VHH binders against Regulator of G protein signaling rgs-3 (rgs-3). Designs and how they scored, part 41

Target 1, 363 residues: Regulator of G protein signaling rgs-3 (rgs-3), of Caenorhabditis elegans (q18312)
Amino acid sequence: MWRSYKAETPELADETQEVDLNLHDSSESDHEGRQSRSASITSSTSAPASNDVTLQVPITNSSATSPTPSTGSMYFIAGMFDGKEKVNREQPPMPTTDGVEYPRAASWAAGNCANVLNDDKGKQLFRVFLFQSLAEENLAFLEAMEKLKKMKISDEKVAYAKEILETYQGSINLSSSSMKSLRNAVASETLDMEEFAPAIKEVRRLLENDQFPRFRRSELYLEYLEELLPRSYAEKWAQSFEGLLGNHVGRHHFRIFLRSIHAEENLRFWEAVVEFRSSRHKANAMNNLGKVILSTYLAEGTTNEVFLPFGVRQVIERRIQDNQIDITLFDEAIKHVEQVLRNDPYVRFLQSSQYIDLLSKLK
Short names: E, the ipSAE of ESMFold2; O, the ipSAE of OpenDDE; V2, 0.75 times the mean of E and O plus 0.25 times the DockQ between their complexes.

## First folded at step 12 (VHH; framework vhh_5c3l_4)

Design h6 (from h1 with H102Y; at its last look DockQ between E and O 0.23; V2 from the best seeds 0.00; counts 0 for: pae E 2.5 > 2, unsure alone 64.7 < 65)
Fold by ESMFold2, look of step 12:
Structure h6 (fold): chain B 363 residues (1-363), chain A 126 residues (1-126)
Amino acid sequence: as target 1 above (363 residues)
Amino acid sequence: QVQLQESGGGLVQPGGSLRLSCAASGFTFSDYYMSWVRQAPGKGLEVVSDISGSGGSTEYADSVKGRFTISRDNAKNTLYLQMNSLKPEDTAVYYCAKVTVYEFSSGWRLDWFDYRGPGTQVTVSS
């Protein structure tokens, strides 16, 4: 099983090699001060366990197209997506879990969106996500381009290329230059697939840079993963903090627990540093993320403030000021944050109803 | 007990080529992404290139793309970096690094502080 997926995906099995994941901690006195707030959750008077089900009512569709000052980014006025192919589509079915093991499904979030698109079950799940996000035409366009590429040059290929343009030109989000290139490519008698490349690249970048990150963090993907998660994986979290943090389902449940004691900020910082490291080949992006992390999580008095030992924040500030930003910028801070999470909230999570109830539901 | 040993550095003229090697032991080499990182004098670490455990996926820093090629031989537990068209700004100590990858957001972590080799010096000058 493991051998069949290991060659195509990143090392998603980090929890199976706990010894390799344990960092050698060389300092024991660098966190003498306060590490995190004690939770005072018993003091809050209102008691709703609010979830993301606020969508139950209402989005009343006005008969006049009105300008709305707010974004309403998750809600569109009916008829916004009126391409011919989009109108004809039913919501796609959820993929079954038959023949899917957890490591296979977990691998869909790794690397880039090619990983999910190369798996028939993963692709179907991503299609459901895109439908719910009113963006399924982007994947459909790329699929149509692959079909077009495989066709022999013929009157049928020319007709299909024209059909693609008519179907998608009103629904996919292309720059004016890429749209012009697409129209010119369709009008060409040669139908050279390199003439379609600008449009294909732009749609792939939209999937990669916007929709795939949202899929990876979506409730849809999380629910699919949780349905597949073996109890034995979750049982191993009791022996490996790194295994808990490295697992998407585990981290989700740990986040819920941390929220219940008003202590989520350390986990958010940890995740932000992981994102910072993902920009390792893009110096401008890495610089920007480093500054955002400093101002968001390490600035005094913010709601997201993470408490660090004396001097750690100042070293980070100095390095940013001196243009000495590299992949290790937050390593001292994140080691402290991991210690804070490991020493108290992690132990409490393992004894919490959040973890115990999850174990009772797993196979 | 993870051990990494770099070799293949040296002095080379601008436009020249070098091939670096990294011998790895103490872990299942084919299970892990590996990286080449470099440190120029007085500068921080720059992640030059990454390669997946199978060797099927590679990434490069913009500064070396098209000039450097990362590869691995899992039967020999060895990582390679072919460096062509070398420039004076490529002068640095080059290290190989084991990488930990997380499920979400393509996140990963260099195991830099725990498992360092001595590095190999590359000097590009005329």
Scores: ipSAE 0.415, ipTM 0.786, lowest interface PAE 2.5, mean pLDDT 77
Fold by OpenDDE, look of step 12:
Structure h6 (fold): chain B 363 residues (1-363), chain A 126 residues (1-126)
Amino acid sequence: as target 1 above (363 residues)
Amino acid sequence: QVQLQESGGGLVQPGGSLRLSCAASGFTFSDYYMSWVRQAPGKGLEVVSDISGSGGSTEYADSVKGRFTISRDNAKNTLYLQMNSLKPEDTAVYYCAKVTVYEFSSGWRLDWFDYRGPGTQVTVSS
């Protein structure tokens, strides 16, 4: 019974960022026509000559005693990167696995940063990651802002806003504009919450576009998933190659094995094709990914070159050239690569210490 | 064995509507993403729409946004595509397909496999 991952696909918030490209057509016309002047100037000549003067400047041998180079102690001014030694940073506790099933934890990587932040265990794991990455202030700032938002307008709210500014103004990496807005908001007697919006947006963007992607591919997240992985999932990989590749932990262990036998390029190609197929609703993205895959994995002499049957590459090249790119572009290529992986590397993986040791660790 | 069977195709005038159905069997229908795909004459395969197992998430090709609606009845193991404001360019064979989900470090990925029905012809013509 393959328990269907109820991938509750989070609602892809249609952030249609209407990038209002207000192309201000500043038409300014200014004409000025100024003139041609030609000036010609000419001339001249002259020549002259010769003189030889042999001046025998005397080779005075002054034995200048080479001053012993004083070993100037290059004080490496270790530039005080006043990296405020976060010396007294207490590491956030790791979330326990209690009450967490594998599908829940796997879902934290399914969509956007909200998936991990809206889960208490996920948020805590992400906090640990952010701490390790020296970026925990981003999450702490957002939490403080949420607290501030829930406060009633009072002297306490104003005091807390000042505390937030004092706490984070030196630790969060905000644009000058966002920081100015934040300072203005705190200086205001009325605490207009809209003035905090630029800073909040910027920090959320940093989490979404940098820290969260790093979290999803981190060893911390993978180890947490592995701890939650039922042994029965791993046992099913012996019967299902697709099951192995479809699981993040399984594919990780398979990757380690493939590296050991110098066959990882096949898995990378497979991943790239899956990514290509996942972009099926975005024509431009699909076209770009198709070209990248061709150049990265199918071009001769590339570091990630995969071996394909004769003619398969040429068909792909022709289709790309002819702009005949659709979801089927790599079907023959991926079928071949999957067969290659199934026939030898997969069989060997199932017999490897990598797989056996994993099975022995799982409950 | 996985079985998919499309129905509801036909001839319709421009601006008309059709409702396609796909009967699914041989797997736990509610556990899988499903897609409608189409192939127009002389064109490649186009994914029209996707729907999650629960039906809570849907995606559409830009070409059909606002006109087509994907839905499912998990109790009946049936996938639907409501097509409104049909255009001549919507003329194609429409296929119901089962989708596989993979866990990636870059996010979950939907992969289309060749688990599709025989298709149903939709012709939009005056």
Scores: ipSAE 0.380, ipTM 0.753, lowest interface PAE 1.6, mean pLDDT 84
ESMFold2 (binder alone), look of step 12: mean pLDDT 80; pTM 0.817

Design h7 (from g1 with A33W E57S; at its last look DockQ between E and O 0.15; V2 from the best seeds 0.00; counts 0 for: pae E 9.2 > 2, placed apart)
Fold by OpenDDE, look of step 12:
Structure h7 (fold): chain B 363 residues (1-363), chain A 126 residues (1-126)
Amino acid sequence: as target 1 above (363 residues)
Amino acid sequence: QVQLQESGGGLVQPGGSLRLSCAASGFTFSDYWMSWVRQAPGKGLEVVSDISGSGGSTEYADSVKGRFTISRDNAKNTLYLQMNSLKPEDTAVYYCAKVTVHEFSSGWRLDWFDYRGPGTQVTVSS
């Protein structure tokens, strides 16, 4: 029974950026028209010539002893990037796999950054990733802000706010505006928590839009998933090609194999079609992805060209041209590519050292 | 065996409302994403709405956003589509479908339908 993972799709935050198009109708009229003038002027002239003077200035050979350029020791001002403070950073401990099932860990990548941060093991793994990426201060700052928020207004809260500023002002990449707001908040006797909001928002955005996407595709996360992968899952891939492709770890190993036989473009095409189908609620996104897939994988002479039966490409091209784009656009193409993968590469994969070694590692 | 059966379709005037139901059997209903899809005469297949196994996540086509509401009762193994402010353009056969999901590094992806019901006709006409 393949438990379909409850992928909670993250709520797409409706960033209705109300672009307040304040069309300031500044009407100002002003007229003025003035004038003409022509002026012409002219002239002239002249001339002259001459003189030759040959002055034989004598070539005094003064052998100026070129002073030996003092090897000015370019003290490379190795700028005080005190890389030393980063050298003594203790690596966060790796979370154990104890009490973690594969579906739980897989769900950390299912949605937004909150999915990994709200899980104790996930958050710790993400912390390790951030450390390796030299971005752990972003998470630490957010945790400090959460702690500050929970503190009662006291001298201790003010002191802790000052400590946060001192600790992170040089390590987190904030806009000048957010940093100014943070400094103002700490300088205030009342500690208005709203003044911290710009900095918190910016750091959260950095985690969500940069570090979290990198984490989900990282070898660190994949290795952790592989360690959690039940052997029975991998064994079922021998019976289910769909199960192999649908699993992140399985697809990774299959990709490695496909690269070795120069057939990875088929898997890339499959992934692109899945992404296309996943954009099913956004007509413009589907249209754009459909065109990108056509140009990337189905155009002649492309690096990722997949081979399709005669007429399949032309049908896709015609439908795109006629704006007849729906979720079925690539059905014949993907069916063919899946069949190609099933008939040879999949069979060979199951017999490969790549799959056999994986099975031998799994419990 | 997986079975899906739609009901609640019919004739309705523009601006009217309908509630579709889909009875599911033969699988653990709460473990799967479910979709409503529709096909109008001479048009392609449109995914109307998706809902997660828990019902905590929902997605809607731009064409129905704010008018349609997908829901589910996992205790009854039933999927619902509340359709309000119906338009002639909503005329179609509506299908309940079980969704395939894949694990991607960019997030989980909704793919195709492994099972689909026989459909129910919705006609919006004056």
Scores: ipSAE 0.830, ipTM 0.967, lowest interface PAE 0.5, mean pLDDT 87
Fold by ESMFold2, look of step 12:
Structure h7 (fold): chain B 363 residues (1-363), chain A 126 residues (1-126)
Amino acid sequence: as target 1 above (363 residues)
Amino acid sequence: QVQLQESGGGLVQPGGSLRLSCAASGFTFSDYWMSWVRQAPGKGLEVVSDISGSGGSTEYADSVKGRFTISRDNAKNTLYLQMNSLKPEDTAVYYCAKVTVHEFSSGWRLDWFDYRGPGTQVTVSS
């Protein structure tokens, strides 16, 4: 659930100090989503837009692909049922940035999706993302389940449970077994909330494993962060390469600059190694990602090849062949890649219009 | 100006409990992750626990997991550390720290400790 991290605390450091990365697990966790009592969607006083989900009829699956085109246009599923007209599909309101400082919004990407869902501004931004990805029904379903849970057993509760099933059974991407459990739970009319658990768990898993990672890298989240980014933070990137690389907005602008000089491969490798290190508690995933990194970035003749000092690739290859894969696998490679990025592209980025234009619009 | 003030330290026997508090001012408390960081005699700094601005996410060092509980009260601008089953190894100066978080695309965070308080001494001895 939470990604492991660590950095040493500077003794008397101010905001301009560099921060070193140290990779340690701070807690043992799994991806079952062990949360506080208030980690669920808090919608008891909020009216969910459950009636609006009926207007989001999927083309093939309940989860839609989230395109990110350079045109920035929103995709609509208009005219799927030509003779069926109901309420027009409208984007939820964007959360304001009023009273939100950058570190709060930046922290929404940390850990698992409970962190973003437990922040009122973060949850609303995530809802807009899900709407744009044609997947808002997943969050709306969870909100409806929380409302149902808080209702006392009554004819109203039974009616609401049936309404939820009718609203979502065609739009929520559930396995056949979870859908059967949901139908059985509604039919029971005692409305034992344990009978809803398979469906709730599956929808939470979809949000956690599919949509939350996409949210973290989305243009929507990036634009929200950039609006909040103080100029002083971006000014400190001139004294701290690690500060630039560790900042989501900074990495975005650095990537754009790297593309303009045809040198993005080192940053992509760096990000892949960060992901590799974050998978250390899932041995199969880490092993697979290590092999993908080798074949994508380190094999001779690939489009994305990064160049390493003599012998570094060969050591990585030998360790993978010998099944000696651990968190240190890419340590020498990433040290080299960071030095390559720091010594030339970083200096040029600080002189580029990409960085200077960003500074001119920040407060 | 950021101000952090720890309290609640003292001398306790092994197996005992203490509750540390940290009063915060000079920033929007609920917007920031907060940490407890300790320094044992002759040792470097160890990040003991972290908590998100909302309080919905917490992390613990392996050495304290199951014994310590971090919490916050955003209405009172106060951070807490409940320490149970204390051991002599927990003897340290405990600092409250304000965290600025930087995020990677994978959700991996890089903590930057902007400020810390003067600390409070915890001594676990029979």
Scores: ipSAE 0.011, ipTM 0.317, lowest interface PAE 9.2, mean pLDDT 74
ESMFold2 (binder alone), look of step 12: mean pLDDT 82; pTM 0.836

## First folded at step 14 (VHH; framework vhh_5c3l_4)

Design i1 (from h2 with S57Y W112Y; at its last look DockQ between E and O 0.01; V2 from the best seeds 0.00; counts 0 for: pae E 9.8 > 2, placed apart)
Fold by ESMFold2, look of step 14:
Structure i1 (fold): chain B 363 residues (1-363), chain A 126 residues (1-126)
Amino acid sequence: as target 1 above (363 residues)
Amino acid sequence: QVQLQESGGGLVQPGGSLRLSCAASGFTFSDYAMSWVRQAPGKGLEVVSDISGSGGYTEYADSVKGRFTISRDNAKNTLYLQMNSLKPEDTAVYYCAKVTVHEFSSGWRLDYFDYRGPGTQVTVSS
């Protein structure tokens, strides 16, 4: 039996911004591990009571002014807990680094979230991230759906579907249309898994849109990668600017250095172009990203403005207007930006405490 | 291992009183909110009352407010429910529950499922 409350903490705008179009995941079947389940659902030999239960809400929630909710905030907001109560928020175990080389772990951040979910250790690391970000229910829902999919038609399958709805309807963030589809699918008792597909796809898009970009840049993921990073990789950055930018840990430390001298815009542009090129198989996404890059980084007078040689911005504008958008759109611009980064900030980074201290701790 | 054991149920006339007790062990009792939940014959579970770890905050279902009093003795690791002015509709199995909070990005939930005792029967009839 569950009593649910919605947190009233606004999300911070900076790290929650996302590209408008989510990539379609066409490999959804058998992509997740075969042992998906929800711990709260599987800890009972009998389903929790399915009968109508009258729940009393202790108080109305108030708007929080903090950027991120915490266990202490829950105690004060709810009135239920006076600071002596333990919240059951045991972190999932961190995956070990045994048998993991840096390239395998680095690949978890590639493309879309299907890549990390397809690797046993990557999925576990992402679960830890989601727990720390207060978003574990999205993955747990997908795992419960995989368990439901594997069940034969039975009274147990019907009961489990109703438990999933009760467990997650107040906690997962679905559109009203997808929530209605989910309720209708459970009520049908035929339990055709195609009827659950809209909800499953939307939860995958929520993970892709809101959580996966933050995972890719999270301290959790970067620390895991850094534990795996050979010193020899980092030493080669002194001989290869391309090696520095192409390495996720290297780029992270370079970004920190660039921020300290107020010069991060060229790296942000470089990263935006990499994302643009990764959308080459989805014409609408690539067109939209191209326009966003133009308005964000190449518009005159903005705080994000990247300066380009004479005429380069105008050629990009003309190609976008003429619908001549392909993966080469920013080639001249990115060549210039790489030159700017290589000629001065890169050399200064190699002499900085940011790089030297990193080398001293690597194996 | 968390252990909860209810006692004090029985048969009572309408208008009578009972006092339920719940002995707790296997966890730091004062760190957790506790609850009484009940299940009437043929009905679902109803949360009757909640109490904070210190005992400083209590809450009651509308159906029992003014008649029931939840309390705890943290020195004895014991939860109580004083039930006065009992009615036939109070007939149920009463469970002692350790309240668990699950925190998620879209909100948080109180879970009365993870740790419950076996229950004690309360029957109110004339």
Scores: ipSAE 0.006, ipTM 0.281, lowest interface PAE 9.8, mean pLDDT 74
Fold by OpenDDE, look of step 14:
Formats: C-alpha cells, structure tokens, sequence
Structure i1 (fold): chain B 363 residues (1-363), chain A 126 residues (1-126)
C-alpha cells in the first residue's frame, strides 16, 4: 500500500511584508561652486644640508609621587537590575509522537501559525519552543484572551481580566498604545472586548512574523520530524534524488554531508532557485531574487560560486539585463547543478555514515 | 502514466469570457497542487494561477487578479480556469501543469512542473 505522500499544499500565507522602502530621496542639491584656484606651486629645488643635531634628551628623573588613587567606592548600584526573576515556570512537556504521522507534523511548517496552533501536538511542540525562546507568555496570553471571550459578563469575568493584566503586563512586549488600551479595558466598569483587540492583534503578529518562522527552522521541530520519519521514506531516497531534496529531514542530512565535502554551495543554489520559482506570482520579488541569485552564486569569485557550463551564466545575465525574467530563468543552471549533485555527492551520501546511521535510527 | 489534457480554448472578443478545463489521469489528483501557465507569442512562460490539492489555497498573477478564477473538482479529476473580462494581452497558449512541492524550514514551496499538458490556444481579438 503506497501511502501517497499527501503533499498538503501549504496555504501560502500572504506575507505582504510591505517593505516600506522609504527611499528618502534627500535630493540635497547643494551646488556649491568651488572655484578652481589654479595655484602655480613653483618647483624650487634647494638641497640644504644634513645637520646632525644630536638632541640630548635630558633624562629628568622626576620622581612623580603617584597620587594614591582615592578608592572612590563605586557603589555599583547593583540593585536596579533586579532582573525580574522570570518566575521558574516549569518547562512544558514535550508532545509524544504517539498517533502522529510524518505528513501531519510536516504540515505544521506549511502556511501560517494557525496550522501549528490548531493541532494539539503541534501547539504543544510550539509551546516548548516558545518556552525555550522565553516567549511562552505570548501563547498563554492569547489562550487567556480566548477564555475571557467565552466567559459571560460577570464579576468573575472582570476579576479574570484583572488577573490577565497583572500576569502579563510585565512579560509581554506590547506597544504603549496596546498596553494603554488593555489597561483601560480592565479599568472599565463594563468590559468592552474590543479594547483588548489591539493587544491580541499585536501578540498574534509577533507569533506569526517572528516566533513561528523561528519554530519552523528550529532544531526542536527538525528532531521531532526525524523521530516521525518512516524508514521507508529514507530508503526511497536511495532511488529518488528528488525525494531526498524535497524532504526537510533528508535535505538536512544531505546538507551536513555536503558541508563535509565542501559542496554545500550547490544545495544553497538549488534552494535559492526554488525560492525564486515560489515567488512566481510577485514580479518584483522574482526580479529581485533573480538578481540576488546571480550576484551570490554565479558571479566570479563569490564564496558560494557555482560552476556552470560555458554560456549558461551569460544567458542568465543577458535575460536579467533585458528584463526577460520568468520562472524558466535558471532552468539550464539548476539542471546542471542537479546533475552534478546526482553524479557524485548523492552517490557518496548514500554510502556515508550520515545516511547509514540515519537509517539505523529510523523505525 | 500521468496525463493532462486542456480544453475550452478558442477565439473571443475583448471583454468576453472563456472557461478552460484540464482533465487529469494517472495520479491521485487531489494530492497535488496544480497550475495554469501561459505563453504568449515571443514572451516567456507566465504562471497564471496555482491551486492546492484540496483547493483551499489559490494564488494569481497580478495580471489576472480579479478576472480569472482557478478551481478544481477532485471527484472528476478536473482543473478549471474561469477567465472573465478577457484582454488582447491574454492571448496565449494555456497549459495545465502538475506542480512539484518541497518541504522547507521557511514553509512548503511550490517549485516547477513535473508534467504539463499539450496546451490550448486562447485568442482575444476584435
């Protein structure tokens, strides 16, 4: 039974990072007309003499009585950095791998933070990551807000809102505006849930734009995926180079191997081309990525220089210059790099301790 | 063997509408992302739209946003492209393609096409 790799296609979060390129066009046009004074420095040659002035520097033995440095007691006001004892929060337990299939865990890296938060095991793993990153308060605050929202308007709801403020006001990095809104909401006789919206939005944005991207690239997440990786998946990499590169765990181990043989630039180039192709709906992003790839991997003397057949680089350079950038821009280059990787590094990887030890670890 | 076959192309006036279909066979259609791509005369290959295996995610080229709609019927193994408000610049050969996807630490990435249909001609002319 070939369990089909349901490549659940990621909901690509529209990370419209509006890079507000505030190009401050400081067109300060200061035209200062510095006059070209033609000073005719005349060449006079005179050769004068070598007078050997033996400067007898008198060794005046001035016994400078070293003034006893007054031990100004620098009272190091050690006191003010009472680093608020981050309350010894117990480390959240790691989720077990029981009942979790590899595709499920792999899907947590797809799309947005909701994919990991909506999964009980994913959310728990993300909680462990947030704890290790000293950011678990962000998730706990959102959970408290969801609890508060479900409560009926009562004295208990008001009391819980006050408890939330007391618990999180010193631990969550909110803007002054959001914190003020939160305080106003709690001080009100009638809890208006809309006054909590700025703080909720800001914490969600922090999780989505900072913590979640870090989680997806974390060793914690990779180790959890590796524990879930069926041995049959790794065995199939011996038959499919594309399968090896397409898998996050496989590509990680292949990268370690490539680094050991000083061939990692080929994999970095492959990853950059995949990123370029993934940007296919954003013309400006594709154009910028194409230029970055050219300068980073295909320019002579770069640290990540990838060797291409004669003419392949020139075609890419010409197409970029002519603004003929499309998804096919690197087709010949990537085909060559893949062939290079297939012919030697891939074969050696399959015989390496890196791959064999992985196979021995997998169930 | 994987097969993709486009249909529904033709001649249409500016402002008109067409609906393209792509019949898929030889693979589990619902497990794969699909694309519509086009190539105009003397131009490069443009990715028009992408859709996830479930159909829950869609993306469009800026040139077709608000005018084109990608959809799929997984029970019929069919991909669709509804094209409204057609312009002369939409004149191209349209291809249905099966998309390769890779796992990345920055999220899953749509890469290239492992299979593409023979294409269907769309001509927008007065």
Amino acid sequence: as target 1 above (363 residues)
Amino acid sequence: QVQLQESGGGLVQPGGSLRLSCAASGFTFSDYAMSWVRQAPGKGLEVVSDISGSGGYTEYADSVKGRFTISRDNAKNTLYLQMNSLKPEDTAVYYCAKVTVHEFSSGWRLDYFDYRGPGTQVTVSS
Scores: ipSAE 0.816, ipTM 0.964, lowest interface PAE 0.5, mean pLDDT 86
ESMFold2 (binder alone), look of step 14: mean pLDDT 82; pTM 0.834

